# VH-VL binders against q04399r243to374: the designs that were tried, part 3

Target 1, 132 residues: q04399r243to374
Amino acid sequence: LINGKSSDGETIKIGFNTEYLLLRIVNSGMSGTQVFHLDGFQLIVLEADGIMIKPFIVQTINLAVGQRYTILVKLKSDTSFIRMINGCNKMMGYITKQWWFYKEGAHLDLPKNPNDVSIEHLPGFTKAELYR

## First folded at step 1 (VH-VL)

Design x15 (framework fv_daxdilimab)
Fold by ESMFold2-Fast, scan of step 1:
Structure x15 (fold): chain C 132 residues (1-132), chain A 124 residues (1-124), chain B 110 residues (1-110)
Amino acid sequence: as target 1 above (132 residues)
Amino acid sequence: QVQLQQSGAEVKKPGASVKVSCKASGYTFTSYGISWVRQAPGQGLEWMGWISAYNGNTNYAQKLQGRVTMTIDTSTSTAYMELRSLRSDDTAVYYCARVPEDWLELFSYGMDVWGRGTLVTVSS
Amino acid sequence: QSALTQPASVSGSPGQSITISCTGTSSDVGGYNYVSWYQQHPGKAPKLMIYEVSNRPSGVSNRFSGSKSGNTASLTISGLQAEDEADYYCSSYTSSSTLVFGGGTKVTVL
């Protein structure tokens, strides 16, 4: 990922000039668990194996063969690139670009603790997936 | 003890700039945002903008766009607000206030800790 | 002029209940559950009394309660006491991703 722009992700703006990178990650390898980590960033898990879940924040995600996750990454203003460890693109499998439509001027009524919210019900948000 | 300590009173001439500091202590600085609110003598509260101490992202009130800049220094746990091209109607007490941040940096949550205020007087 | 409308003043006697209204539009008070109320004594910084429409911070008396109906949020102070005499401000998030304040209400305890 370079300057938060990537063919493997889409940036979205929520609220106050904050950019998020939306990623769909999958371990399409033949064997072995892969670890997804973005150095210096927290991962907000929104979806597991195609099913929306209560969001939660993690530092790393373990992907067994065939496992999939949709995640948000909060972008820092000084981000020039994002480094992946223990699972570069070719080892993590295919990363599908995903786009969340955010309605201009809409507000997301989110609780302070994201673990209690279901993203699929947030107003002003519509998920769209782009295939390569 | 959670505290926001602001810099001292300033007297400026019209056209000058002022930079107010807000030093945080007693909590994890990068887990909260800082809002800036001003109050002209005998008048109500006016929101100026907000900055995330996590990533430095800002949002400014429309009226102040182009004249205000908010920054952070994480090494000293200090937030700064600079207002340029000062006019006499910028005379006010300037407050910094802590805002709890969620994972989306939503600044609309209540401001739970306030600095004591910095009086800025703009006069010739 | 303030974006949110509050009455300039409200008065009550000790032990009574008073209510302060805060009226906006569907793009602020009516559109979001992010209404806060602040108490300000002369010469002091504001103090958060209510956040997210109806939640009280730790240490704020349960005599203070918040509510919202349509485009109007309300702060109710029950069992009015002398120390409640202060200015009260509402604030709300807006559809422009900004924050706005009401004009303030002076509460007088008779």
Scores: ipSAE 0.006, ipTM 0.543, lowest interface PAE 10.8, mean pLDDT 73

Design x17 (framework fv_daxdilimab)
Fold by ESMFold2-Fast, scan of step 1:
Structure x17 (fold): chain C 132 residues (1-132), chain A 124 residues (1-124), chain B 110 residues (1-110)
Amino acid sequence: as target 1 above (132 residues)
Amino acid sequence: QVQLQQSGAEVKKPGASVKVSCKASGYTFTSYGISWVRQAPGQGLEWMGWISAYNGNTNYAQKLQGRVTMTIDTSTSTAYMELRSLRSDDTAVYYCAREYPLDEIFPGYYMDVWGRGTLVTVSS
Amino acid sequence: QSALTQPASVSGSPGQSITISCTGTSSDVGGYNYVSWYQQHPGKAPKLMIYEVSNRPSGVSNRFSGSKSGNTASLTISGLQAEDEADYYCSSYTSSSTLVFGGGTKVTVL
């Protein structure tokens, strides 16, 4: 269960017996849309902008400036690593970053650059246009 | 006038590296990307990759991944493309081109201003 | 091989209309409205003629028009002129966030 502020780290440790991740995702930027995705996992949305909603399932979350969501992710018992993909738009286009969640005690032998990082490929991605 | 000025022709031996420069003028350098495109003698255009002059983010064609590095120097409004482990089939004219639009997706979708090209010849 | 398929050559007479096709897949031409066309005269750098399927940059003659249907984009040159004799390349954005080019088409004005 992770509950905290995101950072630019390449790896994020989770407890050995973690069965669920509770993540609070926020677009705190002054401009641009953000995209959030976890490879191989469904995102269960529990709160939008601090308000409880009827839960719904998505594969990718698109966040406009100031939007925030609380999401729940159910881990598989054999999960040691989860790849998180985050894209954010800047004046010149999207910046795509990746992080790895790993269970405590697992060997860290993770690829630095994933082979298939493209936010346009993510299920549920929507293009944001800065200048219309 | 918006212009991209490229470095001069180079002759290299197989196994060497080449670094081509592309100096921008007439526009705000950090507001656009730079794509690199090559063309072997008598052949078509081949996209090599892209770099953002805003943040230095790069995206390379799969075929060249591991051999190419693109960089920028914002103080001189110059982009660079370095190709390593040169082979005879790397002989080509290498173009830099300003990549656009102001859309949110990178690389951009088209190249509106092109440099005149740099001939790189790889021969033993 | 080139990622996008173009005919190797197309010819026409002055005043005629000609069309060049550019065929890809649903992961490039068919999936996005981000097709561009470039004109290249011998010994010269390419020049942008059409972007985003059908838009013309300032300074490009309205004799040049672009369109797309399914996985095929087309460049049409109306009122063909001797100065149009050149190589033409299509390019498309891809689902991998890269750009790819067609093999090129040599236009000959007879």
Scores: ipSAE 0.000, ipTM 0.516, lowest interface PAE 18.7, mean pLDDT 78

Design x18 (framework fv_daxdilimab)
Fold by ESMFold2-Fast, scan of step 1:
Structure x18 (fold): chain C 132 residues (1-132), chain A 123 residues (1-123), chain B 110 residues (1-110)
Amino acid sequence: as target 1 above (132 residues)
Amino acid sequence: QVQLQQSGAEVKKPGASVKVSCKASGYTFTSYGISWVRQAPGQGLEWMGWISAYNGNTNYAQKLQGRVTMTIDTSTSTAYMELRSLRSDDTAVYYCARGEIYVEWSGYDLDYWGRGTLVTVSS
Amino acid sequence: QSALTQPASVSGSPGQSITISCTGTSSDVGGYNYVSWYQQHPGKAPKLMIYEVSNRPSGVSNRFSGSKSGNTASLTISGLQAEDEADYYCSSYTSSSTLVFGGGTKVTVL
């Protein structure tokens, strides 16, 4: 949930000179697993469950109930937009929500027909997520 | 070090098909897209289309709709471009080039290029 | 559809500044900040010199700069050197979600 919104296609403006994003992601402790991914970016994990760890790089974060991570993302100077994908495991299967970060001054040049994304096929998704 | 290695030169007859390969190395293949750009002898650059290595989505130049197909093989980090119903005016050097896929529309900033594949269409 | 308009040739002497224009419409160059410039030496693949109107990739000389005003983008080469002699192409994203290239400009260093 970004800025209280859950709708697909929402946009979030970041400063035009932003070189790094520091993100804190949490699965709030209700039931169900969550998946977090930034399309085209590697995620540098700095903290797990509030404890600093030796940094490691992943493409997708799988969050069990109550887990939390602090993630650093390095932006390229030519990055105008970033697709953020959040997936949640519900009784009816997975629900995927998408948000776009965009740099101040960039044209809103988003695809008319976005990629069909299944969280089960995201890089780094584990088979364990399919079996609860 | 980023490299895009293209297949060798081809000679085809009118009406035939050609399939050019582009093998990527030195980066995470599925984090980028591949554009195909051609250049006829003594002429300028012409964009043909792009493919996302993340999900295989494609977008083709309008002029080539129905004649071109782009595919990927993630197990070998290779992109392919097939052009069908070849004509003499398809004689060109065909380049693959890496583009950013962060917004799905790869191909507008082509930062690394293959050396090109000459395709000659003649009888 | 139609290619972006570039002059066929531009020439200069060593140490001078030259500018290459790239003119489109409000549906490409005028409508988006996705203009790139490529340098091509004879027999070689193109090299990205400028992207998103004015940004330089790592390793590209700061003698190369890009700008845009209305429907026209420009590439400026300052301190012109013999090795800058090449063909230069602009490209732009379009309202049809495609890329279009300019016709190319031959730069001659006299």
Scores: ipSAE 0.000, ipTM 0.515, lowest interface PAE 16.6, mean pLDDT 77

